# Designs tried in a protein design chat: VH-VL binders against Gas vesicle protein F (gvpF). Part 35

Target 1, 213 residues: Gas vesicle protein F (gvpF), of Haloferax mediterranei (q02231)
Amino acid sequence: MSDNLYTYGVIEQEDIELEIDGVAGAERVYTVDYRTLSAVVSDIDTTDPERTDEDVQVHNTVLQHVLEYDGGRTVVPMSFGMAFKNGRTLKGVMRGARRALRSALNDIEGTVELGVKIITSSEGGVSHDAIRADIGDRLSELSINETENDLFSDRLVVNKSYLVARDRRDDFDAAIDTIEEEYGDELTVQYTGPWAPYNFVDIHIGADQQRGR
Key: E = the ipSAE of ESMFold2; O = the ipSAE of OpenDDE; V2 = 0.75 times the mean of E and O plus 0.25 times the DockQ between their complexes.

## First folded at step 20 (VH-VL; framework fv_concizumab)

Design r82 (from r80 with heavy chain Y101H K106Y H108K; at its last look DockQ between E and O 0.77; V2 from the best seeds 0.75)
Fold by OpenDDE, look of step 20:
Structure r82 (fold): chain C 213 residues (1-213), chain A 124 residues (1-124), chain B 112 residues (1-112)
Amino acid sequence: as target 1 above (213 residues)
Amino acid sequence: EVQLVESGGGLVKPGGSLRLSCAASGFTFSKYAMHWVRQTPEKRLEWVATISSGGSYTYFPDSVKGRFTISRDNAKNSLYLQMNSLRAEDTAVYYCARHTHYDFWYDKRAFDVWGQGTTVTVSS
Amino acid sequence: DIVMTQTPLSLSVTPGQPASISCKSSQRLYHSYNEDYLNWYLQKPGQSPQLLIYYVSKRASGVPDRFSGSGSGTDFTLKISRVEAEDVGVYYCMQATHRPYTFGGGTKVEIK
């Protein structure tokens, strides 16, 4: 098999090996170390993997597995499609991005990203502003940070990503449950995660680095 | 057939005002967010405004914020752009564009239908 | 604001030959769940822009399979496997991940 490595994310240095599905049909996910960092990888036969809905889902699923591995891990997520020619190249990229990766890990240590979308189920009832204020206050108290997403539908009242400490995850879950119970059929909640903190990490790994240039 | 038709463009002096209209047909207008995009004489494309499906949410770049307003009349299948305090740099062809998908669970954030455009010229 | 940089500015291609256009963003474009809101548009001579690719690699309705999009993070590419006369025009990349939504400067594709 090719020496190419598909990369999902970066964690603190640790030896992890998982027998799970990876991108492009991989059946093993493991770590490649560089100093205090470990890249989560799988073998792949190309450095330019095709972007499919299926493999995007696989990519996210792998990251979720790592995120929840043995009590939880802090994960800097990589964008889909980050495949490197070999371990040496990957380590080179990690070396170049070491400071940024380390900083990112520190910023998101012990955290997960949660997605919350709330839509109105019927016309009338509680005003959108009131709903937004109430739910926003409740969830903000339980989160470290949050981002607002664009609202393209008037039925969409809340569209936010939350950065939540792992130890507060249960509280956040309970808050969502309470919200659903209180508002009943007036609202529909889409609650997703846990995710690696996509919206709360700023790292730049370009195509040139991916190709070893 | 899905179609967008812009109107209301013209020549205006700096500091003047114009109101652009966009007539939609061939689809359920009220389900789609709509956008205004302009193309400068240098052929650069610039996002100008966004309005949600029902009009509750609007977004603008800083370049037009406070001067432009976007609105819609779903009963008339119409989109509007009120432009006040016009500047020379606002000179452009203005397009109305449909948001790709109306599903609130999945945002594609692309403009899949464009009108023919209406020309706005701001000159003394 | 996110700056979108396209290269090359112009491209002259022999019919049947491939073409490649690069689009680089000043910031990463992925949102949650690897949702990169990177789109490609084609504006043919005398026409309005039309959507070619959305979500980096998804072809819009009616777009031939000779068009493909790829990339991630800050580097994106539009490829035409076999350029045809009807493919002449200006290609624009566009990010809609962060407001303000921004477009590339365009790449003019001509036939030799």
Scores: ipSAE 0.801, ipTM 0.913, lowest interface PAE 0.5, mean pLDDT 92
Fold by ESMFold2, look of step 20:
Structure r82 (fold): chain C 213 residues (1-213), chain A 124 residues (1-124), chain B 112 residues (1-112)
Amino acid sequence: as target 1 above (213 residues)
Amino acid sequence: EVQLVESGGGLVKPGGSLRLSCAASGFTFSKYAMHWVRQTPEKRLEWVATISSGGSYTYFPDSVKGRFTISRDNAKNSLYLQMNSLRAEDTAVYYCARHTHYDFWYDKRAFDVWGQGTTVTVSS
Amino acid sequence: DIVMTQTPLSLSVTPGQPASISCKSSQRLYHSYNEDYLNWYLQKPGQSPQLLIYYVSKRASGVPDRFSGSGSGTDFTLKISRVEAEDVGVYYCMQATHRPYTFGGGTKVEIK
């Protein structure tokens, strides 16, 4: 057994053990505690994991499970590839980043990230600004914060991530359903989530934190 | 067969203006976002403009914002860069570049076709 | 603006030997769900840049499998398993996660 730990994210201290697929063929995801924090981890045979489409998807799936498991919790997500040579090294990193991790947990407490893309059926006909303003007002009212992504097609009128309180999630879902009903075949809505709110936290852990390469 | 050909470069004095063109062929131009990228004499690459497939959305870095305008004519398969208030620092080879195909589900955000470039020199 | 720092500035490589180029960003390129919009371009002598790798690790059409990309967050690597004469040129990384989109300073690869 290797001592290396692959890290998915950080939560409030809680003992979790899940028998699910993890990165690099791991079959168990669990927590390592440091004071009021827990890192969500799995075992791995390297500190420099190969980035594949499959493992990126596994990383995201693990975070979604943790986000929603047993009533849900606040999750500060980590970038793919954060692996540490042992638990002591990981706890050292958490100690060094304690204030930043606590601040991030507080900032996103009780929230999820939802992704929304809205695509028109045609290049013209209706005002994209009017559609964007209408939908923007309705969804922003139900969210805490939002980020806008670049628009590369004129058929794409909304491309946003929303930070949404967990207890407002049903209202947000209902708003999406209402938008789909009102606009009918004029719009296609791509609605994704819930995700750990990675667009709404600023946690910098660099390559030096992956000791034991 | 897919080609991008830039034109309109030349020598211009500081404060002057130039209009660059990019002629596209071999693909459905109206389905692709387009970019302008410049390469300085020091060989640094700098993104300078983006335009969406139909032209409604444009993006610029602060270094050229307010001085440069990007436009396209999809009927003529042409992309344009209007450069005003030119400075010595704008001296570069200007490339037009095609955004990878955007299918709404998977955004690659890469520039998969580049032109041959047109040289702009801003000097007294 | 995100600064992309490439190392080394140049490589002189015996044909058939491996090469490795580092690209480090001044802030994480983590976008959506571990989607790092990190690309690699090759500019051969006298030519315009051409796309090699997009999305950190995916080879563009026609790119040989001796080219591979890896990394996440702030640290990215392009590897050439066996350098060939046709691989000579300047390699640039580019991030398209955050506007303004920015390129690394380039790494010149030459054959000894």
Scores: ipSAE 0.683, ipTM 0.863, lowest interface PAE 1.1, mean pLDDT 89
ESMFold2 (binder alone), look of step 20: mean pLDDT 91; pTM 0.946

Design r83 (from r80 with heavy chain R98K, light chain Y55W; at its last look DockQ between E and O 0.77; V2 from the best seeds 0.74)
Fold by OpenDDE, look of step 20:
Structure r83 (fold): chain C 213 residues (1-213), chain A 124 residues (1-124), chain B 112 residues (1-112)
Amino acid sequence: as target 1 above (213 residues)
Amino acid sequence: EVQLVESGGGLVKPGGSLRLSCAASGFTFSKYAMHWVRQTPEKRLEWVATISSGGSYTYFPDSVKGRFTISRDNAKNSLYLQMNSLRAEDTAVYYCAKHTYYDFWKDHRAFDVWGQGTTVTVSS
Amino acid sequence: DIVMTQTPLSLSVTPGQPASISCKSSQRLYHSYNEDYLNWYLQKPGQSPQLLIYWVSKRASGVPDRFSGSGSGTDFTLKISRVEAEDVGVYYCMQATHRPYTFGGGTKVEIK
C-alpha cells in the first residue's frame, strides 16, 4: 500500500489506534507524532482524494471518534482532502505549522463544537425575536463562544454554532431538552455534534504544503 | 423554465436614487432567498444584497449598507433593490440571482439562476 | 473581507486540451463539518454568469462532466478535462462562507 497519509486532525501527542472506517476505504486510523503533537491519519492511495458526501461524512465521523476517545480529546480539525505523500512530508507540515497548531490546541482545549438550528413549526405563537432572545440567552450562558450563520429562510429562527466546554456538555444538552419541552410543537430543533471546533480554529495549511512544495 | 428579469436601470446623478425590480417565474419564489449582484465596468462581480425567503432577514456589504434596501413581494413574485445616495462607484450591471436551495437544514449558498441584468450608470 | 485570488488571469487553450484555474482565499472557507461554500461561475461572452460548481466540487444542473472542482481550506481548483469552444468566457470563483460574499477577479479562457 502507498505511503500516503490522509489527515483528519491534530491532537496533543498520544498514541491512538482505532479500528474504524476512514476516508477512501481505510479501516485503521492512527496517530503520527511530531514532538508534542500527533496527527490523526489513515492510509490512502492518493494525495488528491475525491470529495464525496460519503467520505466527508467519514472524515467527520473519525473526528468525532477522536473527540470522544477515552473521555475526550482536544482536536484541531483539518479540512477534508489533506493527504500527504508520506510521514516525513506530514511531519514537515506539522513542523511548519507547529506554533499555530499549539496555539489552536490551547484555544480550544477541552471544548467541543455544537450546532443548533431552530425552525418554526407553525404560524403564530412566540415571535422570532422573542424566541431568538430567549434561546440565545440560555445557550450563551453555557457556551464559551458562538457564531451566527446566515438565515436564508424565514422559518429558520436560530442557526448557530457553539463552542462548549466538555464539562458543560451535559448542561448544554439539558438546556436543549428544556427548550424542546417548553416550546413543544412550535419549534423544531436540530441539535448536532459534538464536532471538532471548525468555526473556532484559525489555522492555515495550504495546498502547497500538502504537495510538499 | 426558471427565469429572472431585471428592470429599472438607467442614468442617475450622484446622490440620486433608483429602484430596481426583478420579476421571477418558473419556480416557487417564496421558498427561496434572493440576491442582488452587480458587475462593474471592469467586469468585477460584487455581492450587493441578500434577502431571506420571506423577507425577514437582509444582508448587505458595508459598501452599500445604509444606502441600499432589499425587499420582496412574494405575491407578485418580485424582488426589489432601492438604491439611495448613489455614487459613481455604484455604476454597474445589476443582476438578480436565485438562491440555489431553499432547505433550511441544508444550504449550498450558491446562485443557480441569474437575470439578464439591468444597467445603472451614476454620472454627473 | 475575504480576498479571492484567481490565477491565471487569462488562459488560451487548444480545443480538446485540459485547463486548470486556481482560486485562493485569504482566509479559510471551511465553515462547519467541511462545508466549504466555494462556487464557480462561467460568464460567456454577452451573457450573464451561470453556476458551474457549488460546494467546491458539485456540478450544477446541466453542467458537463468535463468540469470538475476540487480543493479545501484556502486553495481551490476548477478543471476542464477537454476544453470546447462553448467553454470560452470568464470564470469566477466565489466564497459564500463569510459575509461579505466575495468573488475572484476572473479568469478569461480563450480558444487557440
Scores: ipSAE 0.810, ipTM 0.913, lowest interface PAE 0.5, mean pLDDT 92
Fold by ESMFold2, look of step 20:
Structure r83 (fold): chain C 213 residues (1-213), chain A 124 residues (1-124), chain B 112 residues (1-112)
Amino acid sequence: as target 1 above (213 residues)
Amino acid sequence: EVQLVESGGGLVKPGGSLRLSCAASGFTFSKYAMHWVRQTPEKRLEWVATISSGGSYTYFPDSVKGRFTISRDNAKNSLYLQMNSLRAEDTAVYYCAKHTYYDFWKDHRAFDVWGQGTTVTVSS
Amino acid sequence: DIVMTQTPLSLSVTPGQPASISCKSSQRLYHSYNEDYLNWYLQKPGQSPQLLIYWVSKRASGVPDRFSGSGSGTDFTLKISRVEAEDVGVYYCMQATHRPYTFGGGTKVEIK
């Protein structure tokens, strides 16, 4: 019998209740409102959840489901492990972070994050510079923003996250398909998403804010 | 046994140059990115360079960018750090370090094996 | 540059007692959907650093399960459930999420 709430992310105020798997064996994900915001939560019996590969994956799966559920919505994702003693403590944290959360929701309104990794299949393939320039121009034209990840292998020619408007997703998908068709066996593409745009928001919540007064 | 052995350290005057080497054995050198990390006399650890598995991509902090060059010779299982325009603040023990196992699609981004280090002293 | 702040600077531990080391980053370390590149290293006296923990909480090969890591965002912790004599040394956290990759200032662990 616990009042603790595990938090996945924040959305525009909306009443949601889903019977899906949640962190630490939860079977129900729902919302807690604070003014124009709702926190997406599940019940949990601790404020210090264990970080396991399975529960990190569950956390991300919940966010993807909320992102796409019933026509979709804008989601500001939280890092794994944000759990609070009760709803009043959570609302207190939301009040303290209200401006930052509102700003984040506005910045990513109507968008999703898409991940792209591209590896050449052969060491003697097409020049990496030419491939990066061609693919970069085509995908950047279809995105609002992008982030680069470091390249530790010479065969990895693209490792980027893209911020893409929802209504441009089909165009982005088609661009990926066209790239795969044009390059054939020269390239292998890993295309992931949609994700809540965590790489395009800057939200800080400290450990003391998680533990209520 | 995976081993990394640094060499080439020494005493050098400010403005001078020095080339460090790292001999690798016990693993397929060409499959891993490699790093240089230095430890200052104050015992602080500072990342100084990264090179991709085939050498095409290199990364440096601003403090050494333009002065240091990282390179590798995969046929000789060797990693190099060319240090030019050396300054007193470059005085440190320099370690080479191996990137952890790399799956092209998932990166652990840690340094799992370090050499014993080679000492660089920059003074008049 | 992301500043990594470790506390305490040093600690003296009776063998068999627990130890806890805090590492706080000046910025969020989140990368690619909770793939946080936060590592812990131990430098034993007279030795090179050795990897203990990567991805916040995953133990490197051969690391005893008395070592555990936790945390997210900006706040990370390394715990040693029962300190042994061979655990003496300086512990460093490191972030590899954002270049330049940066280390904490270190926490010296000694036995009493």
Scores: ipSAE 0.695, ipTM 0.870, lowest interface PAE 0.9, mean pLDDT 88
ESMFold2 (binder alone), look of step 20: mean pLDDT 91; pTM 0.944
ESMFold2, look of step 23: ipSAE 0.654; ipTM 0.855
ESMFold2 (binder alone), look of step 23: mean pLDDT 91; pTM 0.943
OpenDDE, look of step 23: ipSAE 0.792; ipTM 0.905

Design r84 (from r80 with heavy chain R98K K106R; at its last look DockQ between E and O 0.82; V2 from the best seeds 0.76)
Fold by OpenDDE, look of step 20:
Structure r84 (fold): chain C 213 residues (1-213), chain A 124 residues (1-124), chain B 112 residues (1-112)
Amino acid sequence: as target 1 above (213 residues)
Amino acid sequence: EVQLVESGGGLVKPGGSLRLSCAASGFTFSKYAMHWVRQTPEKRLEWVATISSGGSYTYFPDSVKGRFTISRDNAKNSLYLQMNSLRAEDTAVYYCAKHTYYDFWRDHRAFDVWGQGTTVTVSS
Amino acid sequence: DIVMTQTPLSLSVTPGQPASISCKSSQRLYHSYNEDYLNWYLQKPGQSPQLLIYYVSKRASGVPDRFSGSGSGTDFTLKISRVEAEDVGVYYCMQATHRPYTFGGGTKVEIK
């Protein structure tokens, strides 16, 4: 098999090996170390993997597994498609991005990203503004940070990502449950996660680095 | 066939106002967010405004914020752009554009249909 | 604002030959779940822009399979496997991940 490595994310240095599905049909996910960092990887036969809905989902699922591994791990997520020619190349990229990766890990330590979308299911009832204010206040108190996404439908009342401490996850879950109970059939809540903090990490790993240029 | 037809463009002096219209047909207008995009004489494309499916949410770049307003009449399948305090740099062909995907659970933030455009010239 | 940089500015291609256009963003474009809102448009001479690729790699309706999009993060590419006469025009990349939505400066594709 090719020496190419598909990369999902970066964690604190640790030896992890998982027998789970990886991108492009991989069946093993493991870590490659560089100093105090570990890249989560799987073997792949190309450095330019095709972007499919399926493999994007696989990518995210792998990251979720790592995120929840043995009580939880802090994960800097990599964008889909980050495949490197070999371990040496990957380590080179990690070396170049070491400071940024360490900074990112520190910023998101012990946290997960949660997604909340809320739509109205019927006309009438509580106003969108009131709903947004109420739910927003409740969830903001339980989160470290949040981002608001664009709203392209009037039925979409809330579309936010929350950065939540792992130790507050249960509280956040309970808050969502309470919201669902209180509003009943008036609202539909899509609650997703935990995710690696995509919206709360700022790292740049370019294509040139990916190709060893 | 999905179609968008812009109108209302013309020559206006700096500080003047124009109202652009876009007539939509061939799709359920009320289900889709709509956008205005302009193309400068230098052929640069610039996002100008976005309005949600029902009109509750609007978005603007800082370059036009406070001067432009976007609105829609779903009963008439019409989109509007009110432009006030026009400046020379607002000179462009203005396109109305349809949001590509309706599903509120998934955002494909692309413009899949464009009108023919209407020309706005701001000059003294 | 996110700056979108396209290269090259112009490209002259022999019919049947491949073409490649690069689009680089000044910031990462992926949101949650690897949702990169990167689109490609083609504006043919005398026409309005038309959608070619959305969500990095998804072809719009009616777009031939000779067009493909790829990339992630800050680096994106549009490829035409076999350029045809009808492919002449200006290609624009666009990010819609962060407001304001921004376009690249365009790449003019011509036939030799």
Scores: ipSAE 0.812, ipTM 0.918, lowest interface PAE 0.5, mean pLDDT 92
Fold by ESMFold2, look of step 20:
Structure r84 (fold): chain C 213 residues (1-213), chain A 124 residues (1-124), chain B 112 residues (1-112)
Amino acid sequence: as target 1 above (213 residues)
Amino acid sequence: EVQLVESGGGLVKPGGSLRLSCAASGFTFSKYAMHWVRQTPEKRLEWVATISSGGSYTYFPDSVKGRFTISRDNAKNSLYLQMNSLRAEDTAVYYCAKHTYYDFWRDHRAFDVWGQGTTVTVSS
Amino acid sequence: DIVMTQTPLSLSVTPGQPASISCKSSQRLYHSYNEDYLNWYLQKPGQSPQLLIYYVSKRASGVPDRFSGSGSGTDFTLKISRVEAEDVGVYYCMQATHRPYTFGGGTKVEIK
């Protein structure tokens, strides 16, 4: 019998138990507490889970559920594959990272991450600088912070992640809808999220902290 | 059959200039971002430059920014690296490399095809 | 700049035996939503580098299934389940998550 725990992320201390799909076929996602923190976990038969596209998506879907469940909460996301041999090992790792985890939770309190990619039509393009400036002004005014990803195609004029307060999310959604209406077939918008703020928190529990994998 | 062939390497004194070329064939060149990567005499690999599929976006590490420029001519299926103010540490084999297929929604950011390389030696 | 540290620096392996190469980054490589842009290249003697594994675990076309990649965050591994003579060369990991894109220092694999 295995006591291994797969970890999705960390939240303010709260008892959560969800009967949803988890990594490696888990059917229950729940919390393990350490002081004012809770780790979101599921049971797993290994400390070295196989990385598949399906389980990466499951990991992200679990975090999205927790992010929005019962009025929502702040979530510090973990990378895929963080599994520990038992609850004691997990709590030991949380103890070692307590200050970093607390600081991360405070920094992203009440926020979500939203992803935006914008592709121009090959036939109806407008100036990329004008499009970037217009969209930049409109979306930046609705966000706390943003990061830009590299642009490998000239048709890709926006590739950004935005940190957005939860109470500004509807305004952000509306801005995206307005942009789509104003540009029509000239642009295609991919709008993703909400995500736990992966790009706006810098914490990782390293291999030496994962003792007992 | 994707093929990349570099040319233009040679011996140059510090402070000099060289222009490298990369001839592409076997794929629709204008659909792909392109890269330059160099390999030092110690066999370390170092990314040098990236250019977007149409040429509007370019990226460089700080070590070459301001000294190197990257360009492309999609009508000629050609990629270029203009190297100015060369230094001894720029001595390397220079490869051009093709970005993986980019479908805008997923990008694996791999360099899936590399050329044979052209040698640049910077010495006084 | 992200430092990519490979271990070991070299391997001498009996044909048919497994091999494992570690690549560790100085900071996490995942981009949003667990997109780890970690690739492996093989440079055979006298040749250009060739793509072996991309996106942590996906094999490039024509790469035998004895090669597998795994890992996430800062810790990544390339495994060869049974080493063959054609696998001789230098293996490099590369991260493309954060500019400047950086390579590991290489791991030389030899037979016998």
Scores: ipSAE 0.675, ipTM 0.862, lowest interface PAE 1.0, mean pLDDT 88
ESMFold2 (binder alone), look of step 20: mean pLDDT 91; pTM 0.943

